# Designs tried in a protein design chat: VH-VL binders against q9h9l3. Part 291

Target 1, 176 residues: q9h9l3
Amino acid sequence: PRKMVAIDCEMVGTGPKGHVSSLARCSIVNYNGDVLYDEYILPPCHIVDYRTRWSGIRKQHMVNATPFKIARGQILKILTGKIVVGHAIHNDFKALQYFHPKSLTRDTSHIPPLNRKADCPENATMSLKHLTKKLLNRDIQVGKSGHSSVEDAQATMELYKLVEVEWEEHLARNPP

## First folded at step 13 (VH-VL)

Design M44 (framework fv_amlenetug)
Fold by ESMFold2-Fast, scan of step 13:
Structure M44 (fold): chain C 176 residues (1-176), chain A 120 residues (1-120), chain B 108 residues (1-108)
Amino acid sequence: as target 1 above (176 residues)
Amino acid sequence: EVQLLESGGGLVQTGGSLRLSCAASGFTFSNYAMTWVRQAPGKGLEWVSAISYDSDYTDYADSVKGRFTISRDNSQNTLYLQMNSLRAEDTAVYYCAKARLAVAGPFDYWGQGTLVTVSS
Amino acid sequence: EIVLTQSPGTLSLSPGERATLSCRASQSVSSRYLAWYQQKPGQAPRLLIYGASTRATGIPDRFSGSGSGTDFTLTISRLEPEDFAVYYCQQWYSSPETFGQGTKVEIK
């Protein structure tokens, strides 16, 4: 079987006006949805904005959080050489300061057959919450206390599995 | 119930080879890093080698680099340690242990150990 | 390599007493990457504490861990007969992973 994982990261705001997105949590699940990695991560820069409504990150989570460079090393050991599934995954790779090959990247926000199954325009960027509700009949990211990156990574893997066969065939014919 | 069962230890001459095995049960073996830790008679614990959940990453203590090879077979739930060019100082009980995480971590379950005695 | 130095080498106490075991790292270790193990004669080690202060499953509440940076402590609040053993600290913050030399807790 193909080695495949799904990732979802939470970012906090650092730098001027909190405009820089810095990694503060990362969750990685395997093909079956089992958690391989889930850690709070301490950015090397001062946190200006926890973005708690979306990230779910609070000051308490930063106490004894894994330093960025150590977390990055652990995460890259899981991602390197694998097919990595994510939603708007370029944001996660940017926060990790990591380049993952396009041929091994699957972004559920840019898979036309997935949007088609959800009765959405094929070239639109749909939210993970919307696709999960439409296709898996599950509510994720509920409430105002922030998102669960484990829940998001699991939903992302399940969404990809709905189109895996047809999308992998498409990519074999049309390499990125 | 998590179980780890080592085998393959015994008496071997200096310069010889042994392959240790560790049979795992009671957990999803393919999701966790595995390690070998040894303990010489009357001495403390010494980490020997580790392998990630998918075999993509392996690491070794300097004392065994180039001589020992860690590997795993996720279809058979088995961890291996191939030991070559054995030295008297490799004499120890070798423990198989499960990491708490996929690539590293503290070791939450241990086997009973298997004794390796290297003599001339 | 990070060297972990445990003290004392041997701690002689009676049942019911408090045991305090020290582990000092040669360089700063994030507490999340420090663990403590118990080993009884003829047995494999047993994970007691990970992340410096989190008890492993099934570990009695008389065991507690604390510390940060270079100084970590394992405390056994009221020694039971079964607690007389060798205790090891371990770091997995930096490769290679290393163990301390051990502290033997023995009956006085």
Scores: ipSAE 0.425, ipTM 0.793, lowest interface PAE 3.1, mean pLDDT 91

Design M45 (framework fv_amlenetug)
Fold by ESMFold2-Fast, scan of step 13:
Parts: C-alpha cells; structure tokens; sequence
Structure M45 (fold): chain C 176 residues (1-176), chain A 120 residues (1-120), chain B 108 residues (1-108)
C-alpha cells in the first residue's frame, strides 16, 4: 500500500520584526505513530523571536541543532513519494522550502468530514487542539512552555485515520 | 533482545558475485535504517552502504558504487547486500548494523560479521 | 567527504588511569552527529557515545564524550581491564558516513 507519514514543524521568527517563519524543529511519525524523525534545526538566518510559548524552542536548543540544509535533506528523504498528513501543512512545506504533490498531501485543517465528526462547520479551519479534544478525547498543547511537535504529529495521524477510508474514496472520485 | 545475524560470506574469485543476508529480530525492523560496514584484515571500519527504513533511499561508498546493491525485505526482517564484480580489496568482514533512527543516527546494534575473501 | 583523524594511534596505560582520545574532523560536524565505538579483538563494534556526549544504553558512567565543531574527545575516567580495545569515532552528519582510523588503548 501507499506509505503515509504525519509531520509537524515548529517555527521561529526571523527577518524584519521576526515576521518570517523559519523551521526550527521537525517531527515525523509513521502510520502507527512511531517517531521516524525529530530534530531541532538551526535556521540560516538570525533568530529574532523564538516564539517559545508556541514552539517550545529556546536558545539552548540551537547550540547543537542540525543546520537547515542538512535537516532539509533528511526530511525530504522521508516525505518524497509518500502521503504526507499535517495540520495547516502549507506552513510546514513553506518553512521547508519544499513542494509536495497536492495528490499526496492531506491537511487535517481542510477535511470537511473531519469537521463534521467534531460538530464544527465543514469549511471552518479548526485548531489541532480542538479537533483532538473533540474526536480523541485527549488534551494536547497543555501549558505555556510550548508544544510538542511529536505529540502534535501523532495526534494529526490519529485524526486522519478517523476519516481515512471516506476521504481516500472521495479523493479517488475527485482527484485534486 | 536485539539480534542481527549475517550469512552468505565465503571465498570467491575476482570478478565473481556474492549475496550477503542479515536476519534481524528483537525490534521493529521496518522503522529503522540499516547499514553494511566492512573491515579489512588488520584495518579499520569502512562504511559501505545504507538503506532507509522503507527502501526509498539507498547510499553507497564511492569504492562500491555501481558494483554493490543494498536492499531489504521488511516482511521477512532481512537486509541484503548483492556484491558484483568483486575485487581483492573487497576482502573484509562485513557487518550488518542497525541505525538508531529511520534515516539518521549512529549504529546501535551490530551483527557478528561474515567474512568475504576475494582471491586469484 | 569528511575525514576523521584520531590521535594518538596507540595509547599505553595501566588499569585505573584516565584515557583521553581525540577525534578531529576535516570540516565542522554538528555534535548531534558524532559517535564513538569500542571494538575488542574478534568482536563486532559496540556503540558507546552518540550525539558527541550521550551515553548509549548499558554503557558505564566512566565513559564520557565532549566536543563540538571539528574537535571531539572520548574520556575513560578510570580504565578497567575490559576497556583495553580499539576505539573509533564516526560522523553521520554528511554522506558518505565516515570513521576515524582508530585509537588502540593497550596495557603498558
């Protein structure tokens, strides 16, 4: 069968006023939720804003972080040719400076059946935290010391699995 | 317990071929990259080839590129190394080793090795 | 390719002494991607340290690693009889993965 992975990235602020989102951590899990990749990543540009409340990234994590070019190569070896699941995944691909085929991309922030199961408007963009609580009865992203990208990637895969059969059938009839 | 057991080594003439196998047990084989590392008699370690957890990526040392092919069968928990156009300098003990992660990481478990002798 | 150069080639010490082994890379290596291995005669290598300073499972506290950039060190604080072996450093930062030539730790 088609190989499937889930990804979640953490970004820090670079560029003018820290408004550019640069990759600073990436976690990838397989279909069963096992970790295939989890590294802190050093952006090529100066970090202006660590965004620690959301990213969980601090200066200490950058001391021995993997340089962006090396990390990108490792990550793309896992993603290429696979169905990649993420939440608001276009942000992750932008941070990776990577184009993943739309036909192999699954974004849990834009799957109408998933929102329907959560009693949310089908075309609304719901947070990963909200969908995970409603559908998996699990609290993620607790506290104010930042998110666990591993936890987020695992939750994202589990959410997709709830609608996988229905959504794959929809995509087969309605190719992107 | 994690175990890796190599087989297929032996004596072969220059220009010949051999296929090495490595049987893995005690871990989820399909989640980890695997590698072959060789050691010529009285010499140090030389990395030969690696394969990602899902076979999507393979890599080779320049000395064996075009002659050796690494592959794996995740359903049978087995790693292979097909060795063609063998040369005297390929004589070595060949170790199968498990990478710590799917595409990166050091080699945390090693097999006992299998001796390949290329002569004549 | 990244060349790793180990020094000294041979280190002759007595049990109880401290051993300090050096590994120098031809270009900068992220500490996350440097490992140390121990190999005894007739045996497969054994992972000691990865990420420059993290002890592998089951490795005694007397083994420690340090360093960054191009200079890395493996320290054995008090040699025991079973520690006399050949030690290799390895980088898994860039392809091809490379090993140092080894440092032999032998009894005086």
Amino acid sequence: as target 1 above (176 residues)
Amino acid sequence: EVQLLESGGGLVQTGGSLRLSCAASGFTFSNYAMTWVRQAPGKGLEWVSAISYDSDYTDYADSVKGRFTISRDNSQNTLYLQMNSLRAEDTAVYYCAKARLAVAGPFDYWGQGTLVTVSS
Amino acid sequence: EIVLTQSPGTLSLSPGERATLSCRASQSVSSRYLAWYQQKPGQAPRLLIYGASTRATGIPDRFSGSGSGTDFTLTISRLEPEDFAVYYCQQYYESPETFGQGTKVEIK
Scores: ipSAE 0.424, ipTM 0.774, lowest interface PAE 2.9, mean pLDDT 90

Design M46 (framework fv_amlenetug)
Fold by ESMFold2-Fast, scan of step 13:
Structure M46 (fold): chain C 176 residues (1-176), chain A 120 residues (1-120), chain B 108 residues (1-108)
Amino acid sequence: as target 1 above (176 residues)
Amino acid sequence: EVQLLESGGGLVQTGGSLRLSCAASGFTFSNYAMTWVRQAPGKGLEWVSAISYDSDYTDYADSVKGRFTISRDNSQNTLYLQMNSLRAEDTAVYYCAKARLAVAGPFDYWGQGTLVTVSS
Amino acid sequence: EIVLTQSPGTLSLSPGERATLSCRASQSVSSRYLAWYQQKPGQAPRLLIYGASTRATGIPDRFSGSGSGTDFTLTISRLEPEDFAVYYCQQYYWSPETFGQGTKVEIK
């Protein structure tokens, strides 16, 4: 079977008024939730807004952060050829400036059976925090000091595992 | 307790072949990159080859490209180095080492090394 | 290929003295990807410092690392008898991974 990993990225604001989302942290975990990668990443553009309330990123994290080009190479070595699980994962791929094949992408914000298990409308986009609380009885993204991308990646993998068999069978019958 | 145990070293003639093995224990082998580093008698450390946690990426020093092949068996927690077309300059102690990361060093645990001697 | 040049080649000191070892890279290396190793005679290398300044587990406080860009330093604040060894720097920033040629710290 093809290897599976889960990813979660944190972005900071760059560009005019800090409206551009640039990669500033990436966490990747394996199927069992073990951390394969977790690095702070230095954007090539000046950081206008750390977005600390959500990203958890502060100026001190950037002092020794891995430059974007180097981090991207390392991350792509882990992602290429694997089934990659994420939540609203298009945002992570955009920040990485990377195309991952849709056939190998699993987005827990767009899996109807997962929403159904959580007693949510099948076509709604539910937050990772909400799905994790409903289905895993676990509180993530607690407090006002920002999110942990490791915690988010681990929760995302566990959520996918709840519907993995059903969803993989659906995808085999209905290839993307 | 993390342990790395090399085997397979010995005397071999120029042009010959040898396969080194490294048995790993005490950590989740399949989560980390592994490397071979060699040290010629009285000389410094020379990185030889590395393999990512899943075998998707391998890399080699220019001096061994085309002659050496690194591989791993995650089910058996074993790292290998197949050495072909051996030269006198390949004489060294070969160390197996564990990277701290899934795709790169630094190397936090090392085996005791195995001596490879290449002679005519 | 990034070439790492260590200096001095040999450092002759007495127990209790401070040792300062230099490692210079041929091009800029992110400090997160610079490590230092200790090798005692007849033994495998031991990781001392990674990420330029982070001590590896079990490494005594007398060892410290610093630097950024192209210039990195390993400092041993007060040499103990067991610290007389060869020290190597290593970069894992750019493939191929490379080691410096080593600095031998020997007793005077």
Scores: ipSAE 0.319, ipTM 0.748, lowest interface PAE 3.8, mean pLDDT 90

Design M47 (framework fv_amlenetug)
Fold by ESMFold2-Fast, scan of step 13:
Structure M47 (fold): chain C 176 residues (1-176), chain A 120 residues (1-120), chain B 108 residues (1-108)
Amino acid sequence: as target 1 above (176 residues)
Amino acid sequence: EVQLLESGGGLVQTGGSLRLSCAASGFTFSYYAMTWVRQAPGKGLEWVSAISYDSDYTDYADSVKGRFTISRDNSQNTLYLQMNSLRAEDTAVYYCAKARLAVAGPFDYWGQGTLVTVSS
Amino acid sequence: EIVLTQSPGTLSLSPGERATLSCRASQSVSSRYLAWYQQKPGQAPRLLIYGASTRATGIPDRFSGSGSGTDFTLTISRLEPEDFAVYYCQQYYSSPETFGQGTKVEIK
């Protein structure tokens, strides 16, 4: 059986008018929610919009941040060959400039049984905050000082665990 | 029908070793974490060790860390506990239990237990 | 490690009465990672409740669980003769997994 981790990334705005999303923090937790990786990451381009309300990232976090090239290498060594759980995880993989096999990817924004448990349409893309409140009775992403990618990765793993046995059996019968 | 059957318990001298086995049937063994939980005579439950579905993650109670090793053979549907440097306080009934999840409890099925008695 | 403290140590009641058992955690436990077990003399433990409030398969509805954070409760609404046993809470939120010391529910 494959190892399993959960990931959540924070992005900042780079490029013209800050409209390009660049990786600025990554958190990875193991199955039990223990932190395997949590680093602020310095984008190779100038940051024009910290998006602090959402990312929680401020200029001070960039002072000793890990350069993107180094961080990417560290992260990929953790992800490669593992089942990776995330929420809207395609955004995280895009920011990492990384292609993870679909057979080893679990996106909690696109798991029909999880939406059913939350009384949501099974093809809807629900936010992590909404699913966590509905299914775990926990408020995450509270306040206006930005999100904690550690908190988000932990919540994402907990959400997946609610449907893990059912979903893994489904995937074994219906390989991606 | 889910069944867990422990074996390998018995009387052993302090400082000795024992290997416990748990034969599992009636479920897809390789999908779930497995655990050993012990109970000393007249005492409560004490979690001893757990192993993830893929053997990648193992955990131990501080009281047994460095002395006990948990392992599993998914091809044989068998869980093991290798117990070394046994102490009198390791005397207990050892239960094999199936976790509901791939790494951790709760433990939804339990074996009957096997008695380990450590004497000087 | 997270220490779980159960109270009372012994609860002496008669059939038909309500039993309320407490489990306090030394630090916050996610509301989805707290379980309750029943153990009768000479038997292996039996899972009653997991995720603080979800009944395990085959468990009668007189058993209910509640709580979040550090305070968790198991309630047996009307004790039946077969309910006199020792009850354990367990957290599977943080390694190492830990059990409470147990509450014995005995006939008065």
Scores: ipSAE 0.007, ipTM 0.471, lowest interface PAE 11.3, mean pLDDT 87

Design M48 (framework fv_amlenetug)
Fold by ESMFold2-Fast, scan of step 13:
Structure M48 (fold): chain C 176 residues (1-176), chain A 120 residues (1-120), chain B 108 residues (1-108)
Amino acid sequence: as target 1 above (176 residues)
Amino acid sequence: EVQLLESGGGLVQTGGSLRLSCAASGFKFSRYAMTWVRQAPGKGLEWVSAISYDSDYTDYADSVKGRFTISRDNSQNTLYLQMNSLRAEDTAVYYCAKARLAVAGPFDYWGQGTLVTVSS
Amino acid sequence: EIVLTQSPGTLSLSPGERATLSCRASQSVSSRYLAWYQQKPGQAPRLLIYGASTRATGIPDRFSGSGSGTDFTLTISRLEPEDFAVYYCQQYYSSPETFGQGTKVEIK
């Protein structure tokens, strides 16, 4: 499919020491930045650490959250067959326990032309916050109340759009 | 130079099967998505099926789903369309085309087409 | 599926005149995923424009594309004899890929 979506997930800590990252929120936006999916997700394991400073997740969000198995099914139906854009997207796919084909995956943390436009080393992994400030002149992930996965997904899509033509042609010549 | 050469077209009875081939040369075949587009006599273009550079993704028009199968052999630079349960409305010139992108795209090079006639 | 409607169905003009062809989508299509093709009788289609406004390799400057959302235009600034053909728009944004029904540009 040529349809393109951007995804950003928030994880909480589960397991004995809060060491395991479990999916707790997922936001998906379309090419124009419209929200296609945005749900709080209840992990199957007990939440040990909400990681609220980063995730924005609090216990109150879990009260009516969609159980992981159900949410995963909904999310995968949206992602399957589409070009999926994300930032350090392997973390999102890991949390979803999902394999997405490399040919349909676009990771804005590993696009050399994007780093070049931001005056950053081409092979460095730059944060979404830094690239968004440099290239879109926007501040995201502001404050101490956690990140908005909707805001992050929207910023990720806009960053990809800056290099889309160049990068898609590069991938045609150099498939992953 | 880029060349795409279709073959395998011909006359077939309704309910029959036919396999089309497209031999590609002049570009790195394994890097691009490929497609089949058909055109019925005197009518416009109708997209039929596409396959990504690595065969991970295939897609079909609703009119051919379950009956047609697209495949490719990157070692032989060849695209295929297996057509089963053919109907009179499948009668058309079938074009092989190269996408500009690895998974999709506008189609920048086309073969000359091969005629498939399905008679009842 | 996204339906593309082209207008007019037939455009009768003389060499040297400007041709303006319209393509309307049933729902919004990102301009990055709209293309235009030219087809002459007995020949395969030829890509003219992709991404709504980018000329394909070897396409003369007299061909230009524009538009966004649901309304796209192909303009031929000064028709040459070889430009009389059928023109198709195509979206590759959403599966299934779809073509418009075509506009025939013919000599008056």
Scores: ipSAE 0.007, ipTM 0.552, lowest interface PAE 10.1, mean pLDDT 88

Design M49 (framework fv_amlenetug)
Fold by ESMFold2-Fast, scan of step 13:
Structure M49 (fold): chain C 176 residues (1-176), chain A 120 residues (1-120), chain B 108 residues (1-108)
Amino acid sequence: as target 1 above (176 residues)
Amino acid sequence: EVQLLESGGGLVQTGGSLRLSCAASGFTFNNYAMTWVRQAPGKGLEWVSAISYDSDYTDYADSVKGRFTISRDNSQNTLYLQMNSLRAEDTAVYYCAKARLAVAGPFDYWGQGTLVTVSS
Amino acid sequence: EIVLTQSPGTLSLSPGERATLSCRASQSVSSRYLAWYQQKPGQAPRLLIYGASTRATGIPDRFSGSGSGTDFTLTISRLEPEDFAVYYCQQYYSSPETFGQGTKVEIK
């Protein structure tokens, strides 16, 4: 293995009062930040809340969106057997209804050295936007028309690369 | 612009072997699945084999399983098809084609094809 | 494997007429995973439509795709001389990927 990708998903609200988070877009980038996957995904349940201010998803994006079960198959072919980097990535895996081995998962919201570099408490869960601004001096998730999952996945990979050597060495000594 | 250039076709005896190559340019080769599709003289298109962007996944048509091997060299932007135990029914023009996605998708660009003739 | 059956086998029409080509799948295919290709003699196939209805880059507006489930259609609204060719449908939903046997559109 040792192949590495970064993922970011956008979710919409389904179920009672739109409280269930259902996958509606997924972006995956390689180590260099090139896009390997970026599709709008049609949830099997009725969308109650597009959460557009955060997701960037509008009704128009659902017209030709890839059905969930098909998108999931494509995404899992990219993720399986690889080191997968994400931010608060358990939410993405939950939306995908997928289990990825902890030994191959890298969550930039739970990497103490990364928080340390950003002058943040080591065990705090910092937002992707905050870490990217502090460590890469770059503004992401700008405006009120929603986030770009491609931009988020690219930022997540770049953040991980800042601590990759140190963190991989730590994980080798302290297997998950 | 996207270009795919096949080579390695020719006349081969039944039971013989041949390796096809496809040189890719004009796109980021390492980010897309690649495929081989063949067409026998006067016949329709038949999908032969596909390989994911990173070589982790390969698929084959039942007619070629165990005889053909698809591979790629991402450092050289080249796709290969190793053909063994060739049969008369393998006679066809072999096209190299690019998928739209890293692991799946329709074939948005095609090479000119290379003719493979298998005879006794 | 999913078998794709195209009809008619040959469609004889004059320039300016509408062409309607059918592709029927042996089992349900997502509308997103059906493509149409055009092939002229001595040339490689050219992608026309993917996702059942999305026109590929550079393809004229007279080409359109529709359908879902098992029944798909390629429509050429007004045939031009360069449109007389063989057309193939293809599913990329389920491995192995399969093509229809083709429909030849010829001059009457």
Scores: ipSAE 0.463, ipTM 0.807, lowest interface PAE 2.8, mean pLDDT 90

Design M5 (framework fv_amlenetug)
Fold by ESMFold2-Fast, scan of step 13:
Structure M5 (fold): chain C 176 residues (1-176), chain A 120 residues (1-120), chain B 108 residues (1-108)
Amino acid sequence: as target 1 above (176 residues)
Amino acid sequence: EVQLLESGGGLVQTGGSLRLSCAASGFTFSNYAMTWVRQAPGKGLEWVSAISYDSDYTDYADSVKGRFTISRDNSQNTLYLQMNSLRAEDTAVYYCAKARLAVAGPFDYWGQGTLVTVSS
Amino acid sequence: EIVLTQSPGTLSLSPGERATLSCRASQSVSSRYLAWYQQKPGQAPRLLIYGASTRATGIPDRFSGSGSGTDFTLTISRLEPEDFAVYYCQQYYSDPETFGQGTKVEIK
């Protein structure tokens, strides 16, 4: 069986008016929720907006952050060839400047059975916070000091496990 | 308590083979990269080989590439180094070490080492 | 491969003195990926510092690391008898990982 990991990234604003989302933290957990990777990452461009309320990133975290090119290499060693679970994962892959095969990608924001279990419309894009509260009875992303990408990655893996058997069977019958 | 115990060292003739083992305990073995580092008598440390937490990535020093193979069995918490076509310059104490990260890192825990002596 | 050159080869000092050990890289290394190890005769190496300046668990605060780019330093303030050993720097920035040749800190 293919190995499975879950990822969650935090972005900061770079470029004109901070409109570009650049990777500033990445957390990866294994199937059991153990942390395999968790590093602050230094964007190659000047940070205009830390987006601290959501990212939890502050200037102090950048002092010893891993340069983007090095972090990307480490992250890709973990992701390549594996089933990668994430929530709205396209944003993470874009920030990593990385293409992961669709056949090995699992996006918990686009799994209809997961929405169905949460009593939500199957085609709606529900937040990670909402699905985690409804299905795991757990509050994540609490307060205004920023999100924990470790907490988010762990929640994402647990959510996927709720539909894993059903969804893997669906994908085997309906390859992407 | 993290513990790494090497075994399999000994005396072997040039051109021969040896398999080293490292038994790990006290941490989740399957979450960390592992490495072999050697030290020739009276000399400094030389990195030999590393393997990622899931065996997907392995790397070797140029001096051993093509002759040595690193592997791991996560179900048995054991690291291996298969050494073939041994040369006199492979004589060293071989240390098993745990990386701090899943794919790389500084080595935060080390075994006691096992001596490999290669003679003609 | 990145070559790490340590200097001096040997430091002869007395207990209570300050030891300053240098490690120079053949190309720029991010400070996040520079480590220091201590090795005593007949023993395995022990991680002292990683990320150029972060002390490993259980390491006394008399050990400190600094530096960036190509020049890194390990400082031992007020040497204790147990600090007389060989010290190695290591980079884990670029594959293959490499060690310096070592600096021996010996009693005068």
Scores: ipSAE 0.446, ipTM 0.791, lowest interface PAE 3.0, mean pLDDT 90

Design M50 (framework fv_amlenetug)
Fold by ESMFold2-Fast, scan of step 13:
Structure M50 (fold): chain C 176 residues (1-176), chain A 120 residues (1-120), chain B 108 residues (1-108)
Amino acid sequence: as target 1 above (176 residues)
Amino acid sequence: EVQLLESGGGLVQTGGSLRLSCAASGFTFSNYAMTWVRQAPGKGLEWVSAISYSEDYTDYADSVKGRFTISRDNSQNTLYLQMNSLRAEDTAVYYCAKARLAVAGPFDYWGQGTLVTVSS
Amino acid sequence: EIVLTQSPGTLSLSPGERATLSCRASQSVSSRYLAWYQQKPGQAPRLLIYGASTRATGIPDRFSGSGSGTDFTLTISRLEPEDFAVYYCQQYYSSPETFGQGTKVEIK
C-alpha cells in the first residue's frame, strides 16, 4: 500500500583489528511489520570480530550465509524506488555500499518531531532502544547476547508511523 | 491454506495474443515474488518470467522477452501474463508459482496449470 | 545463464531401493540457491528441497539433498511406490532462474 519498508543491518568487524564494519545480516519489513527479507550475509573479507554482543552473529551463522554480492542484489531490488526507514540508516547504506536518494530516506534518529514526542532535545541523536521504550513502552535489544535486526526493523517502522503524517507534510514543503 | 488458480488458457492462432491470470489466496500476496513456469507437452520445466513483491522489478527468459509481459495487482491478489505474438513453440502448460522470498525463488507453491495451445 | 545438467536421464529401480540423482551446474552455485522438485503425471511440480539440503514442509525424511559448488545430489533412501516421478533441480542464484532437464525415476 505505501511502498515503504524499514531496514536494520548487523555488522561484523573485518580488516585491521576488526575496525571495518561489514554487513553480516539484513532484515527488511513492510509497513505492517511483516518480514520481507531476513538473511545472514557472508562478508567477502575474513571476519576478525563477530561483535556478538551487539550483532548476535556467531561463526555458525556464516556456514550457510548468503554471499555479499548476491544478498546486495536481492536487498537493492527491495529498496529501490521505495521510502526506506531506518535508524542511523547511513551506517546500513554504507555497509550495503549503496546510495539511496535522500528524498526517499527516513532516519528515525534525525526526525525532530519524534524526539519532541519522547521529551528529548529535537536535534539530539537518540538510540533506537531509548525511543522505543519512551514512545512504544517496549524493551528491545535486551541482554548481552546480541540484537535482533527483525525486532529493530519492526520497532523502527512503528516509530516512524507515530510521526508519518506530520513528517511527510514537512518533507513535501521542505524537500531535502 | 495456500492456493493458486490459473485461468485464461486455450487455443490460439500463431501471431495471436492471450492473457493468463492467477488468483492467489491463503497468504499475504504482496509480500512475495511470483513467477510463471511453462512445460511443453512431454518436455521439462522452463522458467518464463518473474515479478517482485511490489511490482517494481520484472524479469524474463530470452525466449519470451519483448513478447510477454508479467504484471500483478496486489489489491486483487492476482498475477497476470500477457502473451503477444504467440508461436507454436509457446504451446505448453503454464504454471503460476509463489516464490519463498520477496524477489527470488525457490517456488514453494504451484497452481495446477493452464494449457495454451498455439496452432497455425 | 547457468545450465543445470541432470543425470541419469532415466533411473529404473524397484520399491525399497535407494535412488541417487545428480545435478551439475555449468558455474558455481551457492548451496543456498539450489532446489529440487518432484512432478507426477498430470500434476504441478512439488517443492522437495531448497537451499540444497532443507526439506520443504511436509516432505518425508527419506528425501535428502546435499552438495555444493557445481555438484548437487538428491537422495531417496528407500523408494516408496508414490516416489516414482520426474525430478527437477533448479537454481535461483543468478537470473535467469533455470531448471535441469529432469530425471525420470521409473519402476523396473
Scores: ipSAE 0.313, ipTM 0.753, lowest interface PAE 4.1, mean pLDDT 90

